# VHH binders against f1rd40r3617to3795: the designs that were tried, part 12

Target 1, 179 residues: f1rd40r3617to3795
Amino acid sequence: FNISVQSGYEAISQELCVVTCLKDLTSVVDIKTSSRPAMIGSLTDGSTETFWESGDEDKNKTKSITISCVKGINASYVSVHVDNSRDIGNKVTSMIFLCGKAVEDLCRIKQIDLDSRHMGWVTSELPGGDHHVIKIELKGPENTLRVRQVKVLGWKEGESIKIAGQISASVAQQKNCEA
Below, E stands for the ipSAE of ESMFold2; O stands for the ipSAE of OpenDDE; V2 stands for 0.75 times the mean of E and O plus 0.25 times the DockQ between their complexes.

## First folded at step 6 (VHH; framework vhh_8emy_2)

Design c22
Fold by ESMFold2-Fast, scan of step 6:
Parts: structure tokens; C-alpha cells; sequence
Structure c22 (fold): chain B 179 residues (1-179), chain A 124 residues (1-124)
């Protein structure tokens, strides 16, 4: 996957520039789906040739993928692979990204509308702070929807790599959860 | 400007067939689920049939299952309802409706777009 890892940063009050090395956390997060949990492995197998397809259990509900981070795991970006060009009968035409400390207390990050023939990664930067749950809501004109892959990038506490440099002044912006 | 225009209604005898058409314009037709809804005089709207954006999935109200068939032609942006073995109780104004996301609406009155309707009267 090719990820653009440009993000806003909180204003730094110290004379240092820090570059945090991001890691693929996909194998250490917990993933749940709104239906067909037996197909979850297709989302994290490293292949965009396999897919998760929603089922009958969520036919009258918003279809979703929920990612839960255990203590010590911090997600910075989540990426979702959708192939509407191959999956014409299961198109995802809108994605809503939410995050929070618990499933019942989620804040909307953004909504991204997808082209009818979209193929590729859809990436959301996650706000800084203590967020344990990321929810991806999926919408489209079909009774079932398909997602081919999910990736989570971030860091494990105590394992971040920092490259330090002195800066006399620094200004940066940080994105917050949408209410 | 979004438009849905129904046609093909009329007066027929019990046991007859009719085919309704709905011409759509002003939106990306294949990105919307489509529905047929009917309303008889003095009654609320009743959902009749639905078809997914690609046309790969259809469903029907119990009262019309086996007699009615929904279909769509995405290149021509047209929705159809083939009605066979018509009964007096099928008499109603038939409305075409569009829904951006499958299953988001709880009631037929909540669909994103509705047409003007076409009258179907089944009478001896």
C-alpha cells in the first residue's frame, strides 16, 4: 500500500523536531464486523484479491468494521481497500470514519464519498490522544457491500523511534475528532 | 434537477397484466436503490418491491410475490414493474422511489426521491 503520511501536529513547546516511526499494527488490533465474522480474516491477510462481504445479519443496519486497540497500542492512520470496479454488485459509495474511547462514545472524523468505479486505498488520519476504538461505517446502493483489506498504522508505547533535531521555533496543527 | 416520471398505468380487468416504467434523470441512477410504492385512496403508502443499484438483488411484498417482477435498465436510466394476474386490491397510484443507501429508510415515505405516480385501476 502507498500511504501519504502527512499529518498535522500539536504545537511543540520545546526545541526539538521529532519524527515518529509508524508501524503496521494490523496483526495486533481486534477487528469486528457488523456481519459475517467468519470472513474477517480476508481483511487482514495481506491480499486485495480476497474480501469481506456483509451478510443478512446487518441488512437493516449500517454495515461497519470496528477496530479496537488494546492498551499500549496507538493508531495514527486507518486504510481501507475498496474495489468498486470489480465489485459492481457490492459497491461502497460512502465511508464514515469515527473514533473514541468506547463503541458507545464515538466522534465522527470524516465522511468520504467514493466514485462508482473507485479502486484503491481510502485513508483516514486519526486524531491524537487516547482513542481505543475506530469504527468505519460503509454505505452503498447494494444489499451487501465488499471491503478487500484493512491496514492500521501507528506505534506501540515504548517502541517509537525518534529522530531529534533542534528547532528554535515550531508551529503545527493537530486534527480533532468531529462532534 | 432530480426527476422521476412514472408511466404505463391504466384501467384493466382482473387477471390482466400491466408494465409500469419510471424514467429517472438528474442523478447517478446506478448508485441508487430503486423502489415501487403504491397508495390506494384513503390509505397510507405501501411498499411493493425493491431492486439494488446493480439489479443483482430484488425483493417483494408478500401480497405481490410471484405476480410482480421488478427490473431496471441502467444505461437507459429506467425502472420497470411487470404486474401479472392483477386483482381489484392492486388498484392504487404507483410511485417510483430512489434511495441513495440500501436499507437506510425505515418507511416508504422516507426515500430520498419520489415520482408523481401513475394510476392503476383494476375493475370489471
Amino acid sequence: as target 1 above (179 residues)
Amino acid sequence: QVQLQESGGGLVQPGSSLRLSCAASGFTFDDYAMHWVRQAPGKGPEWVSSISGSGSYTNYATSVKGRFSISRDNPSKTLYLQMNSLRPEDSAVYYCAAERYWGDSLYPSEYDYRGQGTQVTVSS
Scores: ipSAE 0.725, ipTM 0.890, lowest interface PAE 0.8, mean pLDDT 85

Design c23
Fold by ESMFold2-Fast, scan of step 6:
Order: structure tokens, then C-alpha cells, then sequence
Structure c23 (fold): chain B 179 residues (1-179), chain A 124 residues (1-124)
């Protein structure tokens, strides 16, 4: 993730410095796949060496990963790791991000096209509000597709934006908002 | 500037073999699933066979399974259909077609690109 490189903080350099703490919510969301649910653990194990691969259950359907947030959990970004360079027979060449209150009532956020050589994270910012369900639709030229990792970043309800102080042309240093 | 150019059709007797070729240009060939579709006089398009982008997966219509073989050569950007034990019922114009996403099309008319076709006539 780009956000995880920032240690979960976003900051701006201003006369007032506002810092927002974003948390890795991956362990507290529910994840479902369109096929082979026994492989879901590979998406959240912290390793890009393992993968989820779609199966026969979705052969005539759109392949997807569905993320459901529990009450009090708000997702701000979702990131998906794809390695087309290693997964030549299972390439993902497009991703469609959708969100909404329920799986039956989803709106498209964006579509991102990936090239044949793509290796790395694909990230979508999520709209604010009551989006409890995020769906990632996966497309490619193969009958089965692979995804290596999924991450969800966001905030827990009741958390405040931290004002780090008045800063002139520099960003305040912060270590951990869990402290 | 996408082009799909079929070749290899002709007039043959029942029991003969033909190999059809489809030369592709103007798109990233290995990012597309490829299909063979045929249309006989007075009939709609009939799906014949499919091959995934890498060539690892193939599928066939029940009417041709065991007689036809689909393959592709990604470096040369060419799709093939080896047709064995040809029957009069196989007489049709054969089209190659390209599909960006496997399984996205419900009908053969929905594939992203299609060639002009090559005529196969099986007659005594």
C-alpha cells in the first residue's frame, strides 16, 4: 500500500497540521470470494507469496471478492495485490470496485485496467458514509484468476482527527496513533 | 487498428481434415481469449471452441469435441483450429473472434472482435 508506507498517517504541511490516523482493518472485516472459499486465508496472511485462485463455482459468473464491514468499522481504502508476471495463466487485467449498504445495492466506484506485466498493489479510495459492503470484480483472459493479498484501511467510529499543531512549511512527526 | 485474418478454408470431401489459421494484429494478443465461431446458411452463429489467453484452458462444443483441436501461438499472434473427420454438417463460414475477458459474453455475437471469415465446404 502507499498509505501503509506512511505508517497509517496522512498529514499536510500548513500553518495548521492535521493528522488522520488510518488503521489496517483487514483482520476485522468479513471477506467472501465468488469461489474456493477455503483459499480466503491466503488473501489476508500478510504474504504476497500465497494466493487465492478462482475455481469452477464461478466459471460462468463474474469472479469477485466481497468485503463486509461490521458496525463501527469504516473502510476508506481497499488495496488488492496482483502479480501477473508470476501468474501468467491466471492474469487479472481489469478490476471493478463497487460499494454500498448491501450486496444487492452496489454502485460502481471505478474500473482500473492492468497490463500483462502488472505486479503490485491496486488501490481504490472509497466514498465516505454508510458503505458497509465493498465488492471487487475481477476480469481477465483466463478461465481462473489469482489475487495474492487484500488490505483494508480505514478508521473506527469514535476516532477523532488529530491536530498535530501549527506548522510552517513542514510536517509534524508522529509515531503511532494506537499509543 | 484491430485485424483478425482467417485462412485455410476450402472444399473437401467428408472424412477429410483442414487446419484454419487466424492472424491477429492491433491488440495485445495474449491478453485476449480467442474463439472459433461458425455460421451455416440459414442458421445463426454457433460457438465452436475457445482458448484462454495463455492457452492453458480449452473448451469445445459437443458437436465437435474429439474431432477439432484449438491452439494458439502467442509469439506469432496466431490462432489455429485443426479440424479432423469433417462432416457435411461442418460446412459453414468459420470466424475467429477475440474476447478481452473470459466468460464476459453470453452469446457469440458479443465478442469484442471478429474476422471476416473463411468458407469451409464439406461435400461429396
Amino acid sequence: as target 1 above (179 residues)
Amino acid sequence: QVQLQESGGGLVQPGSSLRLSCAASGFTFDDYAMHWVRQAPGKGPEWVSSISGSGRYTNYATSVKGRFSISRDNPSKTLYLQMNSLRPEDSAVYYCAAERYWGDSLYPSEYDYRGQGTQVTVSS
Scores: ipSAE 0.718, ipTM 0.883, lowest interface PAE 0.9, mean pLDDT 85

Design c24
Fold by ESMFold2-Fast, scan of step 6:
Formats: C-alpha cells, sequence, structure tokens
Structure c24 (fold): chain B 179 residues (1-179), chain A 124 residues (1-124)
C-alpha cells in the first residue's frame, strides 16, 4: 500500500512540488477495539480477506477502533478497509474520526458516510500536532459490524520529507511512496 | 419525502392474532433498522421490537417476547409484526419507526422517522 501527499507549491510560472512520502506505522501503534479484542490481528495482517467483527461487549453501543501512538511516532493518515458488498449483514454506513492527546479528551475530525455497497479504503487526514490517540467510531444498521483492515500512515521523528522537482502552476506532481 | 404507513390494526378478542404491516418509501429501506413502538391511552410510548437492516438480528420487549415476531421484506420495503395470543394490555396505537443506526436508542422520540400509527384494540 503506497501513499504520497502534495504539501505545497509556489510561483505561477514555476512550482516547487513538495511531496511527503509516508511510512506504514501500523506495526508500531497500539490498537484496541470496543469488542472481540482477540480479532484485532485480522485488522493488521495485510489481508482484506480477514475481518474484525464486533461482538456482545459493545451490543447496542457505538463500535470503535482506538489507535494509540507512542512518542516520536507522528500519524498523518488513518485508512480503514470496509467491504459492504461482501459484508451485507455487517455494513458500516458511517465512520467518525476523532483524535486527541488522550482517550478522555478527543475532538471530532470528520464524519464520512459510506455507500451501502462500499468496497475499499476510507481515509482520514489527521490534523498536525501532538495527537497521540485516534478513535474511529463505526455505525450501521446492523448489531454487528465488520472492518477488514486498518493502516496508520505517517513518519518517525527524524524522517525526511521527499521533495519533487519544479512544475508549471497548473500541474502538480504526485508520487507514491512505499511504507 | 419519507413515509411510513402502518396497517392491519383492528378490534379483536383476547387470544386472537393480528399481523401489522408498515410500508416504507422515500429512503433506502435496508440501510435502516426498523422498530415497532406502541402507545396506550394515558401512557407514554413503549418500545416493542426491533429488527436490523438485513433482518438477521431481532430484539423484543419482555412483555411481548414469545408472542410477537418482527420481520421485514426488503425488496417490497415492508416491515411486519405478527402478534399472537393478544391480551387486553396489548391495546394501543402501534407505530413503525426507522433508525439509521442500530442500538443508538430505544426511546421512541429519538428515532429518525415514525409513521402515523394503526390502532389495535383487544377487548371481549
Amino acid sequence: as target 1 above (179 residues)
Amino acid sequence: QVQLQESGGGLVQPGSSLRLSCAASGFTFDDYAMHWVRQAPGKGPEWVSSISGSGDYTNYATSVKGRFSISRDNPSKTLYLQMNSLRPEDSAVYYCAAERYWGDSLYPSEYDYRGQGTQVTVSS
């Protein structure tokens, strides 16, 4: 899974395109779920054929995935793979992203509504700063919900931002970088 | 325009059965959990039963468990309540309701959409 982000450009007749190459940080973050913690490994195994399915611990409650970052780890994006086309009895139709310094002090970043046939990655950009906790709240018309994969993308302290060459004002360069 | 239209109510004797229907329109029916709620004269609304969007999960109030069954037909956008062994205390106006997300609340005033109701009277 590759990701690149254009971080800026300058003058109209000449642009310096700055692209950030992000690293897959999924293996160095702590992931908790609102139920069935034994299934957390299915979220990070690199396969969209396996899934985490919510259980009785969060029955009649909001389901969630909580990601905690250690110091020196900077998360820029969180990506969640949902397959409503296969998981018709466990559809996720809304996803709310929150972040903050601690689990008891979270602010909403955004809400993304998913099509009833959605299949693929849902990505939220994270605000800059000292956000150590990211929470994804999952909602749908079913008592149990399924998520197939989670990825956390960002950088470690000391990582370099990759800079792409100059381009014209009407064109921006995009580059995919491997984790 | 969202519409929920209940039907099938009536006057019946204790021990009888009734099947209520709720026809839905104006929204993607299978993306909503559906509920039956009733309100008797002089009482507040009482949750009766719920069914998930796919129909795979159902829940019932203790007072109706074993006597009532909720079901849905997503292709026809219709919700049903099969009521067996009716008792005088089951007399109420029955409303169907739609909720975008399962489990957010069992309070009838918090549902996204609600119909106009159908009267059920159980009396000898």
Scores: ipSAE 0.419, ipTM 0.730, lowest interface PAE 2.1, mean pLDDT 82

Design c25
Fold by ESMFold2-Fast, scan of step 6:
Structure c25 (fold): chain B 179 residues (1-179), chain A 124 residues (1-124)
Amino acid sequence: as target 1 above (179 residues)
Amino acid sequence: QVQLQESGGGLVQPGSSLRLSCAASGFTFDDYAMHWVRQAPGKGPEWVSSISGSGGWTNYATSVKGRFSISRDNPSKTLYLQMNSLRPEDSAVYYCAAERYWGDSLYPSEYDYRGQGTQVTVSS
């Protein structure tokens, strides 16, 4: 059976563009992959024309991308770009998002199944609180899988709220609408 | 050695509340994410709610969001589910399940441990 989890991509995208002052934190997080670590740069180069492709190093393991936030960095959303229409031999058909304070304390946020011709961003909202590790588990029908880009949106702990219930002018004016 | 024991089920009227408990033993409770899963007669298992090992974050199925609340007490090795505004469609056997996460399974249906369940019946 599949566990049913609600996710509103359109609602999340609307929130990011209209009501939030979230920053792109992708350049300040640590990213590890289950295989081919030399290709990690392709996930964060800002281009969906490059890709990370899983390798033989993880043939018997769950293929995954793990994002670790340093202290003071809070991730609110994670987005993953998959292009099954171009990557016909490396399709991602299932994606599980997990989050926690440490790799040993991860819990599933959601599972999303992707159409065989999916192309675009898949976004997961992250639970509120101190979570430093985000893991994305990937599955597909082929031996290797491809992911084209990863983006992490969030805030710095000292920056988003200056006084309880109040936001600084600079943070309130900040907006990132890449969705 | 490993045991998960659910309790707190019963027969209640629509709109009532129930609190379910799950007592864990035989494993390091705080190293495991915990889940509530339910199964109604003639249906497959349905995930209800999850909580991380530390209790730092929680998640809920859309059908119960706003009505149910999951929590845990790591010192006593107990998992809880507070169920409010119960509806006839909530009638099911409720199971607690434990999962040690290292990415060996991509599917929520594969739990390391699962209890025997407690029956909840919501009817008038």
Scores: ipSAE 0.000, ipTM 0.135, lowest interface PAE 15.1, mean pLDDT 76

Design c26
Fold by ESMFold2-Fast, scan of step 6:
Structure c26 (fold): chain B 179 residues (1-179), chain A 124 residues (1-124)
Amino acid sequence: as target 1 above (179 residues)
Amino acid sequence: QVQLQESGGGLVQPGSSLRLSCAASGFTFDDYAMHWVRQAPGKGPEWVSSISGSGGFTNYATSVKGRFSISRDNPSKTLYLQMNSLRPEDSAVYYCAAERYWGDSLYPSEYDYRGQGTQVTVSS
């Protein structure tokens, strides 16, 4: 009886550990802005010295950045860099994060209020599931707003899965323990 | 406690000038867009002018453009309206209003905070 239990314990001591790495997906997602689409490159150039600034096209509308993921791309976090200390005339004092399957069917995830002198990254975790569109609505006391950088972190289906924790050497030694 | 207190109204003759002031307290003044709204007896509220949080952008109603000038002093938390070439039709109670997000309100009644008003009467 004890022999049977001990054999079971040795079988279950062999575990496969699957590790999924979060990746920067910013270069493989589609990004749209509510105005000045020619400035979208400033959001993804890797520099917080450049910026996207809203324009006349959205002067009477909600200012926003919309991120669309293609099939097989799964976003887990979105990060937005704002520098209110430098951009006093264009400061963002609130961000609303929304997501859904399409731009017409978005659900609010959260609203984050920013300090008047905020400088740095604002990060929102995204809910799991089949959400392909992330929208960031931007609010502030100015007629135009500035955002300096956007990053999307997540994972790609079919990317390398790292398997660790398999105790092959221990099993081999136990098999030949009579020598 | 948020407070907006207007001053500077009075009785003046046509062609005169007045400067209205609005003292703000209880909120981060430079994080709010500011507006002037007026209401004449028997009429609905009329938007007069707006200024962005930094003061970098201003808007005016067509009826006052070229005659009125909106400004703000963020260190002293004060909003101003300089009214020149006053006309009888400018007679109204003038209200100071605060809006957290520029353009979020579709109508002057939707602003986040409003003062108690100051009476301006233009009459000979």
Scores: ipSAE 0.710, ipTM 0.886, lowest interface PAE 1.0, mean pLDDT 85

Design c27
Fold by ESMFold2-Fast, scan of step 6:
Structure c27 (fold): chain B 179 residues (1-179), chain A 124 residues (1-124)
Amino acid sequence: as target 1 above (179 residues)
Amino acid sequence: QVQLQESGGGLVQPGSSLRLSCAASGFTFDDYAMHWVRQAPGKGPEWVSSISGSGGRTNYATSVKGRFSISRDNPSKTLYLQMNSLRPEDSAVYYCAAERYWGDSLYPSEYDYRGQGTQVTVSS
């Protein structure tokens, strides 16, 4: 999981630890794909050795992964693992992140272009507010594309608005940001 | 800057073969799907064949399927079209084209880059 280092440092310098602790919400969100729904489990199994690969259902449509947050779940970041170095025949060279209240009314957050040999997490910060749906559109020079893992981080309503994990690697959890 | 340069066209008799080449420069070749498009006098552009960035997928127009073969050599940044059993109806200017994302274009005019073309004439 890799978030912008500059953003993390800025947040840590603030009075609140809002971005010093991230809670993994991946197991409590609903995930749909534009094709091959039987492979969705590969996106959330905790392994970057397995993958979701698009199929014929979306051959003439934009390939996508759609994440729906249940009531009380607030996503702050979404992260997608791509391994173009291993998946040379299924490369993702661009990702478009969108969010909104419903799949029919999504707004673009950003587009991120990936290196031809990209390997690792691609992370998008999500805008504050009531966004129940996140859509990740995938583009590349291949007829089918691969994604290896998806992770959603944020907070649950009814808890402190502090997130439950640390953005920077290898730091022991801060007591004031735990659960 | 982006350049696509076709070569290999010429005048041949029906039943003959030709191999077209397209040399690419100025972009990351293996990050683009590549296409062959042809245009005969008095006709609009006709899509002929496509190949994915890795070469793992190829598609052909019905009119050329079984006779033409598209291939690419990513290390040399070159696209090829092997044309066998040529017919008078194959006479056209042949263009190579580059598309950043597979399947994003509905029409040949929408491809991101296109070369200057090479003339193929099939006549007795």
Scores: ipSAE 0.709, ipTM 0.878, lowest interface PAE 1.0, mean pLDDT 85

Design c28 (at its last look DockQ between E and O 0.88; V2 from the best seeds 0.00; counts 0 for: pae E 2.7 > 2)
Fold by ESMFold2, look of step 8:
Structure c28 (fold): chain B 179 residues (1-179), chain A 124 residues (1-124)
Amino acid sequence: as target 1 above (179 residues)
Amino acid sequence: QVQLQESGGGLVQPGSSLRLSCAASGFTFDDYAMHWVRQAPGKGPEWVSSISGSGGHTNYATSVKGRFSISRDNPSKTLYLQMNSLRPEDSAVYYCAAERYWGDSLYPSEYDYRGQGTQVTVSS
């Protein structure tokens, strides 16, 4: 019994892979925070040297970042940059990702615990369908916390170029789509 | 095995000072906010003071503010409560408690971990 790469696909019920060119949609989504809305620009300025820091509006409450997508925007991933090694008095040790059609219709899609030395991006894949709102709930052992960047990756209706084909996982990592 | 062990209680006269200690083990001390809670006979638990994981922020019940001081030493995994100008109404069992996320709990009974307590008695 010989298994080729193509026979392996059929034996595993593999489908054709569709590679979609993801774009940074962060500048075209609406972002709100649970506190200090004047600092929202630090989340989207492309710098991990600036930060949003929670404030009095959510004192002793769960901190959150809420992202709303307008018609035609299809968010596929959301990423949050946190640096607990620099922000020792403002650590984020829990992230809960929620999404839904509206703020009142949110469901939890991912929960991630971070150690107190975490530095880098935390990413959640977003489900397809009628999801227009993404919320990230943030917690930690400090009275305030910091987030250094947020990014939304996805595609716009009418601007995406999809390349359909038979692609291995390694090859899919290397391919780019341009729209 | 999580352990919170309080010490430093005793019987003192009004106006005296005491320093309570809480030795912690079995969890990552720096990742937890810490609290002091007291309970007098026949009463429910009463929140006294809180300190953030790094020690950079503290909070106090109005009845003890200005008299009590909370602190922590993260290298030694020890929480402290300095109690000055003690009054008969401060008499209670004092216990330390840990909370993984600052502000998650509405009531002291909801904290993640709690010690066995140390008795403070201020004679009248």
Scores: ipSAE 0.407, ipTM 0.763, lowest interface PAE 2.7, mean pLDDT 84
Fold by ESMFold2-Fast, scan of step 6:
Structure c28 (fold): chain B 179 residues (1-179), chain A 124 residues (1-124)
Amino acid sequence: as target 1 above (179 residues)
Amino acid sequence: QVQLQESGGGLVQPGSSLRLSCAASGFTFDDYAMHWVRQAPGKGPEWVSSISGSGGHTNYATSVKGRFSISRDNPSKTLYLQMNSLRPEDSAVYYCAAERYWGDSLYPSEYDYRGQGTQVTVSS
């Protein structure tokens, strides 16, 4: 259950960082959704068999997942698990990643288009610096969308801050911030 | 190239039924929400109906609700509009339109793709 999700997470970490020093910060970040906040626990329960599904509160708005890092937490990557093959009525066909110091002042990092039958993790590197808020905007051809899991990778201050800073700096130099 | 081709229009009497079809090609049909939009002479485009990519959700303009039914057949890449109890005010050119993301467009003219239209005339 939990072990299967953690194994997948470690594989993702190894793909993103040769040194494999990334930590799972998911349990220590704050997560909010554009709708159905009671379902947020499904995004972090360690299972890809459960899901968050958007509801009526955001039916005429952009659907989103917002991650806020508490003081001392440095996020370097965010990963989102989508299963369009099972969730054919709730497909996510595009994700827009944004970050900033506050929810009112976000910069667009990138947009990733997903295959119609995508199943698996979608990962975005985060630019270095004082970016404590990460927003993932979700788009698709359905009135409601599903996400099965979210993971945040990075470092806690006092544990590996120097290595985190080096990786973040490299990412920042390669990224374009549009918003 | 992306193409949307409407068919099934014609001249009918009030109270009649008509079924419109729209054949899609050049894109992944089931990754797009589909819409019917109509435009009468001298008027702007009016949104008529929408259907989600899977066909699991539909919406209708108040003026056609209960009379029109939108559907899609994803394997054949075809969109349909079943029009019942037609009225003279339903006379218009009917366009099918494709929207990549549900609810992303604010105006009927903003949809990603639109066909050439099929004329529906309701008169005695």
Scores: ipSAE 0.766, ipTM 0.900, lowest interface PAE 0.8, mean pLDDT 85
Fold by OpenDDE, look of step 8:
Structure c28 (fold): chain B 179 residues (1-179), chain A 124 residues (1-124)
Amino acid sequence: as target 1 above (179 residues)
Amino acid sequence: QVQLQESGGGLVQPGSSLRLSCAASGFTFDDYAMHWVRQAPGKGPEWVSSISGSGGHTNYATSVKGRFSISRDNPSKTLYLQMNSLRPEDSAVYYCAAERYWGDSLYPSEYDYRGQGTQVTVSS
């Protein structure tokens, strides 16, 4: 499932088309990586031209990105951008998404295999809750791999994100494609 | 079906060289890390060398470093092991093996695919 880089839309199939507008929460979450933490800034800088590349710390190990949400933040989606076409020697061909309330108590929510030429966003829906730890485990045919961006979409408590039927599904889709 | 077929083994004198080949079929070769492992009589399997899918990364066991060289040709789906300065202790059956994700396997027996092996005997 591909979500807009800047925002996500959920259409509720009801006679009253309610569109939920999700917010980018990436700036208010904590991000950790299994290696080269100095490159974490590249994951959230809004550019697919920069990247996080795994280092020696996690050679011959599963690579991972861990996202910790704070109270009052409700993460709905996590998206990871990968460019295997550009990162020929650093491909990601497997992603496992895990989530839970604590790092020591995570559940697998999605597993996906990527084409060796995949370019774009990979998205996982997250279960509802007030607090989430999200872990993405990454594998590939190389000893190192690259991730270009991570993004967390959701909503903050106390904020309304529901927009009543002012936009058609087609318009919402168009906006998503343009983002 | 997946096939890995090793060749190039034989009986050689100490100090000589051999080049092993492994012909792969039945899977997307360049999406797999490839490995050489060996097993001598009465001993357990020993990891020898590894190469990433693109060939950009290589690793060697300490016992063979500086003497062996792993390489691959993805268009022909072939894995190679150049073995120089061979020693009697290098005598073993050599297997090529495929691994979908680099580092996922801790032991040689855990690789996704493995060939039937080729015998290498180093003796004076």
Scores: ipSAE 0.598, ipTM 0.812, lowest interface PAE 0.7, mean pLDDT 90
ESMFold2 (binder alone), look of step 8: mean pLDDT 83; pTM 0.836

Design c29
Fold by ESMFold2-Fast, scan of step 6:
Order: C-alpha cells, then structure tokens, then sequence
Structure c29 (fold): chain B 179 residues (1-179), chain A 124 residues (1-124)
C-alpha cells in the first residue's frame, strides 16, 4: 500500500521535469542577414553541412544575423553553429550578441572570441524579460564569413501558463493524500 | 610581445625586382589580415596591398596592380611582397601591418600592429 503512494510521487516528479524543458522556436522566428538573404534557409534546415556565407552587399559594414520574435514567443537562448576547421577561408573569430525590444534599441549582452579551429555550437543566454530582437554580429580575418546553423530556444507564453496550472493542481492533490 | 619585422629593402635601378619579407611573432598569424603600406619622404602613408587570414582574398592599389604580388606563409608566420618593374615613384619605407578583423580599419594608420619598416630606393 505504501509502495503505491510512493510510485505516485515519482510519476509527478517525472512530469515536472518534462514540462520545465525549453522548446525549439527556430521555425517560428523571423531571421534576416546583412547579405545574401537567399541563403537564410541554410541556417535553419537542420543540417550543419549547409551554410550561410556573407556577400558583397555587406563588404564595407558589420556582418550580422538578426532574429525577431513575434508576440507570445520568448527566446531564452540563441545558439550559432560555426565550423572554422572546415571554413578556414571564412572563419568567424568573434561574435557579439545584442538584444532589445526593437532593432533601434539593442543592448550588447556579450562578446565571445572563438578559437581559430572552433567547431560546434556557440550559445548565448538571453536576459530575462521582454526582448523581441536578437542580433548576432560576426567578425573574422576574411572578407566573407560562414555560419552553418542557428537555433533559438525558449517558451510560448500561453503553453507555459497552462503547464504551470497542471503542476500546481497535482502538487495540491499529493499534499491532501499525505494528510 | 607582438613583433613585425620587415626585411629585403635596398637601392635598385628602375626596372629591377625586390622581394620584401615580414616576420610576425607574438600573435596568432592565421587570425589576422595582413597589409603592406608605404610612405615616401614628405608624403602620407599609402596602402599598397592586402591579404586575408587564409590568403584566399587579395587586393592591390591601382598604382601597383600587375607589378606587385602579395603572399603569406602561415606555417612560417611570414608575409611577402614581390615587387617587379620598380619605378622611381615606388621609393618609400615599406611597412607590414596586421588587422584582427577584415575591413574594420578605415585608414592605414588604424591597423592593429605595424612594423618598423624597410627602405626601398629606386634610382638610376
């Protein structure tokens, strides 16, 4: 009998772990690049074998990827895949992450220097709060730069509220059973 | 300590060739764009040529295009400038320079590092 009660607590704990996971929001955000907008699809196709490569349009200006979130979409992390080992002629050696409520009001979050042979994901945590625009500025020793994938992780406001409600109800029921 | 050391300058006659070398130390050479800049007596610095970190992209000033060739050897951390068909107007102190990010500098005076220079004199 006691065993049955303990099994119930374990099931609730497992459900709580699942509902606190971040979601992949990459398919529901808007992505713009400083050049070659026709290659934007390579950033979100799920493959690190394809790439976005900057072009002549941004030769004399900062190369960047800009992510815009629609109402109800909250980004918590942004991840960028760079492969300097394969892309030796297009190396990204520094990334600057910025965010804000609008493109005209962006604040620098951080700058991350990449190893000359970097291969893999570069992830930036985003500040808590109402941030709808994320900008990634890219720098390196080449006239053009390559990025292979972008991923946005976060949550949807409506779904988070509903999940929180379910958890609260389950916890209250367990307290009543203990009494 | 960052160092850029030029060599190979000298006194030559018009129509001659020279090869300049620049030995780099104290930084990750492959992660920097490299440039040649020259300064003649009584004149400001003039950009001559640029090469990207990998060597994949190269630019030349109109005045030297077709006569000069820039190259780099990343394993040996050395930049080169092959100068052919030299003219009296090529007479200058030649400096190598390093730039961390391609295109960040608007003027040759803004490059991150510069060498001490090597004198090239073209005279009959």
Amino acid sequence: as target 1 above (179 residues)
Amino acid sequence: QVQLQESGGGLVQPGSSLRLSCAASGFTFDDYAMHWVRQAPGKGPEWVSSISGSGGYINYATSVKGRFSISRDNPSKTLYLQMNSLRPEDSAVYYCAAERYWGDSLYPSEYDYRGQGTQVTVSS
Scores: ipSAE 0.742, ipTM 0.895, lowest interface PAE 0.9, mean pLDDT 85

Design c3
Fold by ESMFold2-Fast, scan of step 6:
Structure c3 (fold): chain B 179 residues (1-179), chain A 124 residues (1-124)
Amino acid sequence: as target 1 above (179 residues)
Amino acid sequence: QVQLQESGGGLVQPGSSLRLSCAASGFYFDDYAMHWVRQAPGKGPEWVSSISGSGGYTNYATSVKGRFSISRDNPSKTLYLQMNSLRPEDSAVYYCAAERYWGDSLYPSEYDYRGQGTQVTVSS
């Protein structure tokens, strides 16, 4: 059954720029890695001095970090900390961000190439909508790769948005925050 | 313009040694894994050895393990293959190849760049 009246075409445009307040959701998402799952805790311990290093299980496969959001969790940004300047033997020179409703149905968001001496956060904005899975594919010229930290920023449905902290300059420059 | 130029091949007797070199230009050498591939007459390409971008990891085909040694000098943008105890079955054209991402290629034909090759002939 589909009966409807023509909607009005007029809208009042009002722009309000405020600092975007995001909550750190990293502790409430599920994180899986393509290898060495025992090292996953190093990605979320709040320290960039520890790392996850890929292992033999993904030797001939794409190395990846997969983040799964439970019902009511909305991820807006994912940030990955890489230190190629310290991890010369485990450099990440490219990252591919994908998202979707399930791991078997992911769409590529973007690919970011990293400088050979990159040090710091790499942030991907996530598209709005019903996305439950975020996958980060990691590539480089080494047989194993290192990632030092992962952060997921967003909000829980029905909760206040909170400032997440110093994750990246691109996230800190967001100006809109509406419930 | 990407270029890979192999040198050091030749005709040698069984049991001899050869050192192959591959000079790279036109790309950021340190950001690529490097490989040696060989092709004998009437055969398909055979992977011989690989080295990671930093040189921290190497691996070898079972047929050459213990006899061949791969190395790289990133400042000079050069890849090497030291071949010892050469056998007639090692006779082939040897190609160097560059791969941007370690492990992305399943077959030697899938590497991003390949040189023109240098002939190695082992016979009495």
Scores: ipSAE 0.745, ipTM 0.894, lowest interface PAE 0.8, mean pLDDT 85

